VHH binders against Growth hormone-regulated TBC protein 1 (Grtp1). Designs and how they scored, part 38

Target 1, 359 residues: Growth hormone-regulated TBC protein 1 (Grtp1), of Mus musculus (Mouse) (q9d3n8)
Amino acid sequence: MDPAERAQAARARVPRIDPYGFERPEDFDYAAYEEFFSTYLVILTKRAIKWSKLLKGNGGVRKSVTVKRYVRKGIPLEHRARVWMAVSGAQARMDQSPGYYHRLLEGESSSSLDEAIRTDLNRTFPDNVMFRKTADPCLQKTLYNVLLAYGLHNPDVGYCQCCAQKPGSSAGLRSSLTGMNFIAGYLILITKNEEESFWLLDALVGRILPDYYSPAMLGLKTDQEVLAELVRMKLPAVAALMDGHGVLWTLLVSRWFICLFVDILPVETVLRIWDCLFNEGSKIIFRVALTLIKQHQEFILEASSIPDICDKFKQITKGDFVTECHAFMQKIFSEPGSLSMTTITRLRKSCRAALQAQS
Key: E = the ipSAE of ESMFold2; O = the ipSAE of OpenDDE; V2 = 0.75 times the mean of E and O plus 0.25 times the DockQ between their complexes.

## First folded at step 19 (VHH; framework vhh_etentamig_d1)

Design x3 (from s6 with S102T Y110V; at its last look DockQ between E and O 0.77; V2 from the best seeds 0.78)
Fold by ESMFold2, look of step 19:
Structure x3 (fold): chain B 359 residues (1-359), chain A 121 residues (1-121)
Amino acid sequence: as target 1 above (359 residues)
Amino acid sequence: EVQLLESGGGLVQPGGSLRLSCAASGFTFSDYAMSWVRQAPGKGPEWVSAISRSGSYTDYADSVKGRFTISRDNSKNTLYLQMNSLRAEDTAVYYCAKLEHTGYRPTYDVRGQGTLVTVSS
């Protein structure tokens, strides 16, 4: 068949709105997507069968070697919320806290918290049909409630005061000021449950991500330096390039960490990463980052300037390598090699100390 | 209008082989991933194998992997299942199915009467 005829036929078969409510862009490659999804549908068929048997016979979801293996291979969408709630500890927290979420919504908020949340609502997922003011129901109100409740629950964060726009950056003028609105938005899309989304957000922001969203954002800064050190250990040619140009890692990867890859990687790939993040914790972020860098090492090494390095780091988050999410997830558990929480904890300690010494 | 016609079943001894065919009509066969599902007497349906639209990706239930091979010929609108090293537990009616989905949830479109495979001495 002629490529133009294939593209036209694919557009007729592939919906304009994806399963999560996002409108596909005008230049979306429908034919390439159709080929990917045909393969992914076979994968999903086996996963659905395996999970259905596991959940029926097990009586419930508990952390185990079996559950870890199943999570790494992908959680079917119809089970994601249940599995996330179980393996993250969010279900236990919610069960121990009857009525707490709703009592938070009865609480008083400051004018600045309310204004910050409402500003972010207008910028959160404008290309998602469920988040538009014209939608019925519109998820903006749900998002507002989750963010308000979380700000009242964890006053140290509020609604992430530290995610200010960079001075003089035109990119910062179009991007969100915080990562929490994007994270909460995805949680709402998956759970379709306001209170579950709140407790999953608490699992991520309050427990899994060590000190990412406090005013100093010391945990976020620390983990960006931990990535730099891991690259020195595992990818020394890339480290030498960065050192030679004096590149700050925060310029390259900050959005990867603070937004947990939302709007960086394709939606299904992000969700597959989050499947593992809720079960295995923050080491998953490093596995994803190292895999992206390692697979594109030769491309990155072609860089001749800081702007070129920045462009390459933006480009490595696109294309078939990340769109083919099942293969990508297999690689994050092989390509980085050994990476233990013991190693990460040691590096966090030394990197934090170094950051604090400079202040 | 949409038809899936299974054939090639029969009686075989344990260790034997059969090749099942599924003739598709009434839809554009090459646009869809396809699957084999089987149902033993008195049992519920069991997924056997699936293949992507181009044939580039295949997968199998653990019980048949290494013994069964799914394939397709899009020029003939035909799905195949080569079954080797057959065992008594493979006895079932075998159906081909067009793989459909709701969002990311796979569903089977089973239209045919199936073909009976009996493995016994």
Scores: ipSAE 0.804, ipTM 0.943, lowest interface PAE 0.7, mean pLDDT 88
Fold by OpenDDE, look of step 19:
Structure x3 (fold): chain B 359 residues (1-359), chain A 121 residues (1-121)
Amino acid sequence: as target 1 above (359 residues)
Amino acid sequence: EVQLLESGGGLVQPGGSLRLSCAASGFTFSDYAMSWVRQAPGKGPEWVSAISRSGSYTDYADSVKGRFTISRDNSKNTLYLQMNSLRAEDTAVYYCAKLEHTGYRPTYDVRGQGTLVTVSS
């Protein structure tokens, strides 16, 4: 069959809307997707059986070597919310705080918070049919509630402050600072439960990620510097390139971090990353970033300017390498090598201190 | 109409071998991942093996791993299951099933009538 014919046939067979409600882009490679998915279905079949057996046991999902191994191999969609809730500690917190979420929603919110959230709602997943205003149920309403509740729950979150900056200066910063709505959106898609989404958001933003969304975003900035140090250690040629051009890592990876790869990597790949993120913590973000860079090291090193570097970093987030989520996930646990929390903690401390000294 | 016709079952002694075949028709066989599932008497269905559309990737249940081999010939629209070192617990009706790629949940809704494999001394 002619490649063109094959492509057309694939396009006819593969739904335009993916299982999560996202419309596939016009340039979507349906043929490549079918090939990937054929393999992935085999993987998913075995995983489904394994997880089913694991979950039939009398005990709740607890962190264990077995769970860690299973999570790295992927959580089936039907169990993903349950497992996320369990391994993140979100379930325990929810259970310990009955009615807390609803009480938050009954509270008084500031006009600034409301406006900020509403602004973000309109920008959250325009390509997702479930987030359309005409959708039934409309997930925008759910998203609003989750974000509102969280804004009230964690006032240190700069959700409102990012909006208050004067129209002239940082339209660009606003778009870069809004990642929480996308995270919440994916949580809602997976859990199909408003309160669970809130508690998972709390787990991510409140415990797993260090102050990514504070007004100063010091945790985010710190982790970007940590990545820079890790790259220096593990990928010295890339580090040299970056240093030679004076490129700020924030220009390249800020969106990776703040959005937890939402809208950067394919949906399933992001979800596989999140599987591990909930279970193993923020080190997963570094593994992902390092894997992307390492895999495309030669390509990156061809860059001759800052714009070129930026373009290459965009390109490395696309293609078969990131679409093949199972292989990708195997790579993130092998390619970066050792990455202990001790190392990360040490680097965070030093990088944070350096940032504070510069301010 | 989609049709899957399993064959090759029979009576075999423990330690013996069988080769199952599944003839597919009514759809483009080469476009679909395929699987074998089995159902023993008094038990629920059990997944046995699956193969990607090109045959480049295969996987097996732990119970059959190292003993069974799934393969396919897309030119013949045929799925195979080579079963070696058969055990009494392998006794079941074996079904060929088409894996759908409409979602991230594997389904076995399209399957044949099955072929009986009996392992007995």
Scores: ipSAE 0.762, ipTM 0.912, lowest interface PAE 0.7, mean pLDDT 92
ESMFold2 (binder alone), look of step 19: mean pLDDT 83; pTM 0.837

Design x4 (from s6 with H101Q; at its last look DockQ between E and O 0.91; V2 from the best seeds 0.79)
Fold by ESMFold2, look of step 19:
Structure x4 (fold): chain B 359 residues (1-359), chain A 121 residues (1-121)
Amino acid sequence: as target 1 above (359 residues)
Amino acid sequence: EVQLLESGGGLVQPGGSLRLSCAASGFTFSDYAMSWVRQAPGKGPEWVSAISRSGSYTDYADSVKGRFTISRDNSKNTLYLQMNSLRAEDTAVYYCAKLEQSGYRPTYDYRGQGTLVTVSS
């Protein structure tokens, strides 16, 4: 078959709207997607069987060495919400807080919180058919409720307003609510449950990623510097390139961290990363970042200017390496090498102190 | 109208080998991942193996891994299962299935009568 005929045939078979409701971009490679998904369907078949057996033998999911291994190999979509709720601690919090989410929604919010949420609602996933006002049901109202409840639950986050500034700007990084709206949107798409989405958001924002979404965003800034130090330790040639050009890491990776790869990596790859993030915590972010950089080290090292480095960092989040999500996830646990929470904690303390001394 | 015709079953001693075939028609065979599923007497269906549309990726149930090999010939619209080191617990009717997707849930499209494999001394 001629390549053009294969592309036309693939376009007829693969829906323009993906299973999560996102319209595929105009330049989407439908033929490459079919080839990838045929492989992934075989993987999903085995995972579905393995998980069905695991879940029959347990009255509930709990953290264990076995669950960690299964999560790293992938959670079938029909089990994601249940497993995320269990391994993140969100289910326990919800069970111990009957009526709390509803009581938050009964509270009166400030006009500044309401305006911050409304400013971002129409910008959240305009390419997703479920978030359009014509959808039935329309997920904008669900998203509003989750963000409102979370803003009331955690006031330090609820007063931030997004601004229309580009990534890499210091002023742009003060717009923390924008990242939360994308995160909450994905949670709603997967759980199809408003209250579960709230508790999963709380697990991420309140416990796994502390101080990412406060006005100072000190946790976010700290972790970007921790990545810089990890690159110095593990990928010294890349570190030398960055130091030689005086590149700020926030310019390269801020969206990776604040949006947890939403709209950076393909949806299924993001979900596989989040599977591990809910179970193993924030070290997963560093494993993903280091893997992307290490895989493309030779390509990055060809850069000759700051704009060239920025362009290369945008390019390394595209293509088969990240689309083939099963192989990608295997590599995030091998390519970075040893990476302990002891090392990350030490680096966080040092980098945090350095950032605060500069203020 | 999908048509799947399994063949190659029979009586085999433990440790023996068989090669199953599945002739496919009524759809573009090379566009679909394929699977073998088996059903022992009085039991529910059990997944055995699957293969991607190009044949580039394969996987197996733990109970058969290392003993069975799935393959396909897209020019002949045929799926194969090479079964070696057969055991009594492999006794079942073996079905060829087209793998389909419902959302991200794999589903099986069974259409054939299957082929009986009996492993006994």
Scores: ipSAE 0.715, ipTM 0.913, lowest interface PAE 1.3, mean pLDDT 88
Fold by OpenDDE, look of step 19:
Structure x4 (fold): chain B 359 residues (1-359), chain A 121 residues (1-121)
Amino acid sequence: as target 1 above (359 residues)
Amino acid sequence: EVQLLESGGGLVQPGGSLRLSCAASGFTFSDYAMSWVRQAPGKGPEWVSAISRSGSYTDYADSVKGRFTISRDNSKNTLYLQMNSLRAEDTAVYYCAKLEQSGYRPTYDYRGQGTLVTVSS
């Protein structure tokens, strides 16, 4: 069969809307997807069986060496929400706070918070059929509630403050700085439960990723500097390139971090990352970033300007390497080498101090 | 109409070998991942092995890993299962199944009538 014919045939067989409701882009490679998915189906089959056995045997999902291993190999969709809730501690918090979520929603919200959320709703996943206003059920409503509740729950989250900036401050910065709506959106897609989505959001934003979304975004800035240090240690040639051009890492990886790779990497890959993120914590973000950079080191090193570097960093988030989520996940645990929380904590401390000294 | 015809089953002694075949028709065989499933008497179905459409990737249940080998010939529309070092617990009806996607969940939409494998001394 002619490659063109094969491509056409694949396009006819593969739904335009993916299982999560996203419309596939016009340039989507259906043939490549079919090849990938054929392999992934085999993997998923074994994983489904393994998880089923694990979940039947235990009164609950607890962190363990076995769970860690299984999570790294992927959580089947049917169990993903349950496992996320368990390993993140979200379930325990929910159980300890009966009715808390609903009470939050019954509370009075500021007009600024409401407006900020509504603005984000309109731009959250326009390519997802489930988030359309005409969808039934409409996940925009769910998203609103989750974001509202969280804004009320954690007032230190800069959701409201971004609204208070004078009309002249570049709408562009606001859109680039808010990734919480996308995170919440994915949580909703996976959990299909509004309250669970809230508690998982709380786990991510409140515990796993401290102060990423504060007005100062100091945690986010810190982690970007941490990545820079990790790159210096592990990928010195890339570090030299960045330093030589005076490139700020925030220009390259801010969206990676703030969106937790949503809309950066393929949906399934993001979900696999999140599987590990909930279980192992924020170090996973660094592993992912380092793996992307390391895998494409030669390509990156060909850059001759800042715009070129930026373009290359966009390109490395696309293609077969990131689409093949299972192989990708194996790489994130091998390619970066050792990455201890002790090291990350140390680097966070030093980088944060440096940032504060500069302010 | 999709048809899967399993063959190659029979009586074998422990430690023996069998090769199962599945002849597929009624669909483009090379476009689908395939699997073997078995059902022992009084037990539920058990997944045994699966293979990607090109044959580049294979996986096995822990119970058969290292003993069984799944393969396919897309030019012949045939799936194979080489079974070595057979054990009494391998006694079952073996089915060929086409893997399909339901979301990101693998499903077995088509299975043949199966072939009986009996491992007994």
Scores: ipSAE 0.794, ipTM 0.926, lowest interface PAE 0.6, mean pLDDT 92
ESMFold2 (binder alone), look of step 19: mean pLDDT 83; pTM 0.834

Design x5 (from t1 with D104K; at its last look DockQ between E and O 0.01; V2 from the best seeds 0.00; counts 0 for: pae O 4.2 > 2, placed apart)
Fold by OpenDDE, look of step 19:
Structure x5 (fold): chain B 359 residues (1-359), chain A 121 residues (1-121)
Amino acid sequence: as target 1 above (359 residues)
Amino acid sequence: EVQLLESGGGLVQPGGSLRLSCAASGFTFSDYAMSWVRQAPGKGPEWVSAISRSGSYTDYADSVKGRFTISRDNSKNTLYLQMNSLRAEDTAVYYCAKLEYTGKRPTFDYRGQGTLVTVSS
């Protein structure tokens, strides 16, 4: 078959809208996807069988060596919400506060918070049919509620501080809001439950991640510097390139971190990352970033300017390497090598101190 | 199919008491937190009370706090609402709910037919 014929045939067989409601781009390689999916389907089937056996047991999903292994190999879609809720601790918190979410939504929100959220709603997944205003159910409404509740729940997060008239913080607050809406959106897509989405968001933003979404975004800035140090340690040639050009890592990876790779990597890949993120914590973000950089080290090192570096960092988030989510996930646990929480914690402490000293 | 069947409503005088029941079927009742929601005539639905899946934790709207008590029997797949010191403003159709989506106004994917509570002299 002529490559063109194969492409056309694949386009006819693969739906334009993916299982999560996203419209595939015009330049989507249907043939490559079909090939990938044919192999991945076998893996998914095997995983489904194993997870079913695990979950039939009387015991709730608890953190264990077995669960860790299974999570790294992927959680079937039908079990993802349940497993995320369990391993993140979100279920326990929800169970302890059965009316809390409702009380949050009954409260009066500030006009500033409302406006900020609405602005973000319009920007959230324009290519997803489920987030359209005409969709039934309309996930925009759900997203609004989740974000509103969370803004009220955690006033230290930039959504609420928009209410505090401090003149200089408006630009930073808008940027902090850009990311959480995407995270909440994916949570909603997976849980199909508004309250669960809220509690998972609480788990991510409130416990797993440092203060990424505070007005100062100190946690985010810190972790970017931590990545820089890790790159210096593990990929010295790349570090030298970056230093030689005076490139700030925030220009390259801020969106990776603040969006937790949403809209950066393929949906299935992001979900696999999140499987591990909920179970193992924020170190997963560094593993992903390091893997992307390491895999494309030679390509990156060909860069001759700052714009070229930026372009290459965009390109490395695309293609077969990131589409093949199962292989990709295997790589994030092998390519970076050892990455202990002790090391990360140490680096966070030092980098944070350095940032504070500069302010 | 998920089914929720409310019962126990009726006419009561101010200061009186009622006990509502909700029989649940079609899902694992013990795996879900449950809520009571009410809708008064001409008003939107409002959240009244919630209980954790184990029954260990409960919460209430400010309007009913201290007067209403939510409980559950997971062995019977039944949710309860003890309503004491009833007021005219408590007049509403009461629904048992497994809430999936909540806004300022609860939305129901699965709700029963509800049970009418009328508080009048």
Scores: ipSAE 0.027, ipTM 0.498, lowest interface PAE 4.2, mean pLDDT 90
Fold by ESMFold2, look of step 19:
Structure x5 (fold): chain B 359 residues (1-359), chain A 121 residues (1-121)
Amino acid sequence: as target 1 above (359 residues)
Amino acid sequence: EVQLLESGGGLVQPGGSLRLSCAASGFTFSDYAMSWVRQAPGKGPEWVSAISRSGSYTDYADSVKGRFTISRDNSKNTLYLQMNSLRAEDTAVYYCAKLEYTGKRPTFDYRGQGTLVTVSS
């Protein structure tokens, strides 16, 4: 069959709205997707059967070597919320905090917090049918509640640090503004539960991503420098290119870190990354970043200017390498080599100190 | 209407081999991933193997991995299961299934009567 006939036939079989509610873009390659998904469906079938057996054994999901291996191979969508809640510690926090989320929503909030959240609601996932104001139910209210509760829960981090109300206090970083709303939006799409989404957001923002969303964003800035150091250690030719042009890593990777790859990588790939992120912590972000850079090292090294480097870093997040999420996830655990939390913690301490000394 | 006709079953000694076939009609066979599911007497259905639409990717239940091989011939609308080193616990009715996705989980659409495989001395 010629490409046009394959495209027409694929459009008839592949829904225009994906399983998560996102409209596919106008230039979406339906035929390529159908071929990918036929393979992925075989993978999902085995995963569903393996997880069904695991979950029938002893009640509850708890961390173990077996669960870690199963999570790395993928959590079936039907179990994702339950497993995320269990392995992240969010379920335990929720169980220890009866009524707390509801009490946060009964609290008074400032006009500026309310306005900031409502402005972001209009920007959050305009291509998702469940987040449109005309949807019934509309997930904008759910998103509003989760973001409001989190801002009240952690006022030092708060949603306002990313909004225009506090210009010049690090809140001017545009990817920071869109990060928390996109993260919460994905959590809501997967859990369909406000309170669970709140506790999972707290697991990410409060524990897994140290100090990413504070006013100074010191944790975010630190981790971008940690990536730079890891690239110097593991991919020295790329580091030399960056040094030679004087390029700032924040220009290349800030959205990768602050948005946890939302709207950077395909939805299923992002969710597979998040499966591991909730179980194994922030080292997963570095494994993903290093894998993207290492896979495309020769392509990156062809760059001749800072704009060219930026363009290449955008391009490496597209294509079959990242769309084929099962193979991609296998590579994040082999391509970077060894990468321990001990090493990351040491680099964070050193990089944080250097950032504070030069500020 | 989807039609799946399984064949090739029979009585075989332990260690023997059989090749199952599934003739498909009523749908565009080459557009769908396919699966084998089996049901032993008195037990619920058990997934055996699956294959992508092109045949480029296959996978197996742990109980049969290394002994069974799934394949397909899209020009003949036929799914196959080569079963080697058969054991008594492989005794079951084997069903051919169209593999589908609800948006949340995979499902097996099997319509045929199945083909009985009996492994006994």
Scores: ipSAE 0.836, ipTM 0.953, lowest interface PAE 0.6, mean pLDDT 88
ESMFold2 (binder alone), look of step 19: mean pLDDT 83; pTM 0.833

## First folded at step 21 (VHH)

Design ko2 (from t1 with L99S Y101S; framework vhh_etentamig_d1; at its last look DockQ between E and O 0.01; V2 from the best seeds 0.00; counts 0 for: pae O 7.5 > 2, placed apart)
Fold by ESMFold2, look of step 21:
Structure ko2 (fold): chain B 359 residues (1-359), chain A 121 residues (1-121)
Amino acid sequence: as target 1 above (359 residues)
Amino acid sequence: EVQLLESGGGLVQPGGSLRLSCAASGFTFSDYAMSWVRQAPGKGPEWVSAISRSGSYTDYADSVKGRFTISRDNSKNTLYLQMNSLRAEDTAVYYCAKSESTGDRPTFDYRGQGTLVTVSS
């Protein structure tokens, strides 16, 4: 069949709204999507059956070698909320805190927190039908409540909701991808539960990624420097290119870290990354970043200027390599090679100390 | 108006082989992933195997992996299941199904009467 005829046939079969409520863009490749999803459906079928059998026999989800293996192969959407809550520790925190979330919502908030949230709210997922005022139910109120509760729970995060004023923020992040609001929006879409979304946000922002969203953003800055050091260790030609042009890593990767790849990688791929992030912690971010860079090393090395390097780093987050999420996830556990938490911890200590000595 | 016609079942001894076929009509066969599902007497349906629309990716239930091979011929609108090293527990009615989903939740659209495979000593 002609490419044009195949595209027209695929467009008639593939819904304009994806399963998560996002409108597909005008230039969406419907034929490529059908081919991808036909393969992915076979993968999803086996995963659904394996998870159904695991959950039927266990009575509950608990961290284990078996659960880690299953999580790396993907959690079916219908089980994501339950598994994320269990493996992240969010369920335990929620169980230990009866009524706490609702008491936060009854408390007094400052006008500055309310204003920051409303600014983020009105720009969150305009291309998602569930976040529009006309939706029934409309998720804007749910998002407001989760962000309000979290801002009251962790007051330093309120400063971070204005991240455009901080070093390392990008214009794209300010206008489209405000970090924590996009994270919370995804949590709401997946859990369909306001309080669970709050506790999962706490797991990510408060424990897995501490100090990413405070005014100093020291954890975020530290981890960007850790990535720079890992690239020097594992991909020295790329490091030499960056050093030769004087490129700041924050220009290239800040959105990857602060938004946890939301609106950087395809939704299916982001969710697979988050499956592992909730179970295995922040080393997953480094595995993803290193895999993207390593796969496209020759392409990156063609760059001749800072703007060219930036453009290439935007391009490597697109295409079949990241769209085929099952194969992509297999690569993040093989392509970086050995990457121990001992190495990451050592680099974090060194990079944090260097950043603090400068300030 | 999906039509699926399974054939090739029969009585075989343990260790034997059998090849199932499924003739498809009423839809564009080459646009869809396909599955085999089986139902043993007194049990619920069990997924056996699936194949992507081009045939480029296949997978199997653990109970049949290494013994069964799924394949398809899109020019003949036909799905196949080659079953080797058959065991008594493989005794079931075998159905082919058009693989679909609601969101990421797999569903199976099967309409045929199936083909009976009996493995008996």
Scores: ipSAE 0.661, ipTM 0.899, lowest interface PAE 1.5, mean pLDDT 87
Fold by OpenDDE, look of step 21:
Structure ko2 (fold): chain B 359 residues (1-359), chain A 121 residues (1-121)
Amino acid sequence: as target 1 above (359 residues)
Amino acid sequence: EVQLLESGGGLVQPGGSLRLSCAASGFTFSDYAMSWVRQAPGKGPEWVSAISRSGSYTDYADSVKGRFTISRDNSKNTLYLQMNSLRAEDTAVYYCAKSESTGDRPTFDYRGQGTLVTVSS
């Protein structure tokens, strides 16, 4: 069959809307996807069998060496929410706080918070059929509630501070909010449960991640600098390139971090990353970033200008390497080499101190 | 089909006691935290109490703390609300509520038909 014929045939077999409700782009490679999925389906089936056996046991899902291994190999969709809830501690928090989520929603919200959330709703996954206003169930409503509850729950996040500042300084706050709505959206898609999504959001933003979503975004800035240091250690040629051009890492990777790779990487790849993120913590973000950079090091090093560097960093988030999620996940645990939490914690401390000294 | 059937409501004098029951069916009862909500005449719905899926943890609205006790029997798929020291302001229709999958406010995806509690001298 002519490659064109194969492509056309694949397009006829593969639905335009993916299992998560996203419309595939016009330039989507259906043939490549079909090939990928055929192989991945076998893996998923094997994983489903193993997870089923694990979950039938009386002990629930607890952090263990076995669970860690299984999580790295992927969580089946049918068990993903349950496992995320368990390994993140979200389930325990939910169980210990009956009615808490509902009480949050019964509270009075500021007009500013409401407006901010509604603005974000309109921007959240315009290409997803489930987030349309006419969808049933309407996930926009769910998203609104989750974001509202979380804004009330954690006033340190940018959603609440927007209430105190005058209308003119809206630009900086918009950026921090833009990432959280995407995260919440994915949580809703996976859990199909409003309250669980809230508690998972709490786990991510409140416990797993540093202060990414505060007005100052100090945690985000810190982690970007940490990545820069890790790159200096592990990829000195890339570091030299960045330093030589005076490139700020925030220009390259801010969206990676703040969106937790949502809308940056393919949906399945992001979910695999999140499997590990919930279980192992924020270290996974660095592994992903380093793997992307390391895999495409030669390509990046060909850059001759700042715009060129930026373009290359966009390009490395696309293609077969990131689509093949299983292989990709294997790479994030091998390519960066050793990455201890001790090292990360140390770097965070030093980088944060440096940032504070500059302010 | 999810069903919640409340019972035990009635007329009681101030200072009296009632015990409400909610029979649940159509879902795995033990997998979900349950709540009682009430709606007084002319007022909006008010959350009253909640209990975790295992029953190990309970929570109450400030207005009922120390007076009401929520409990559950997962083997019988039944939720309970013991109401003591009842007051006139407790007069309402009481609903058993299961939380939420997707939707706007209110966040409970299922509630029963309710049982009327009237506290009057």
Scores: ipSAE 0.014, ipTM 0.333, lowest interface PAE 7.5, mean pLDDT 90
ESMFold2 (binder alone), look of step 21: mean pLDDT 82; pTM 0.837

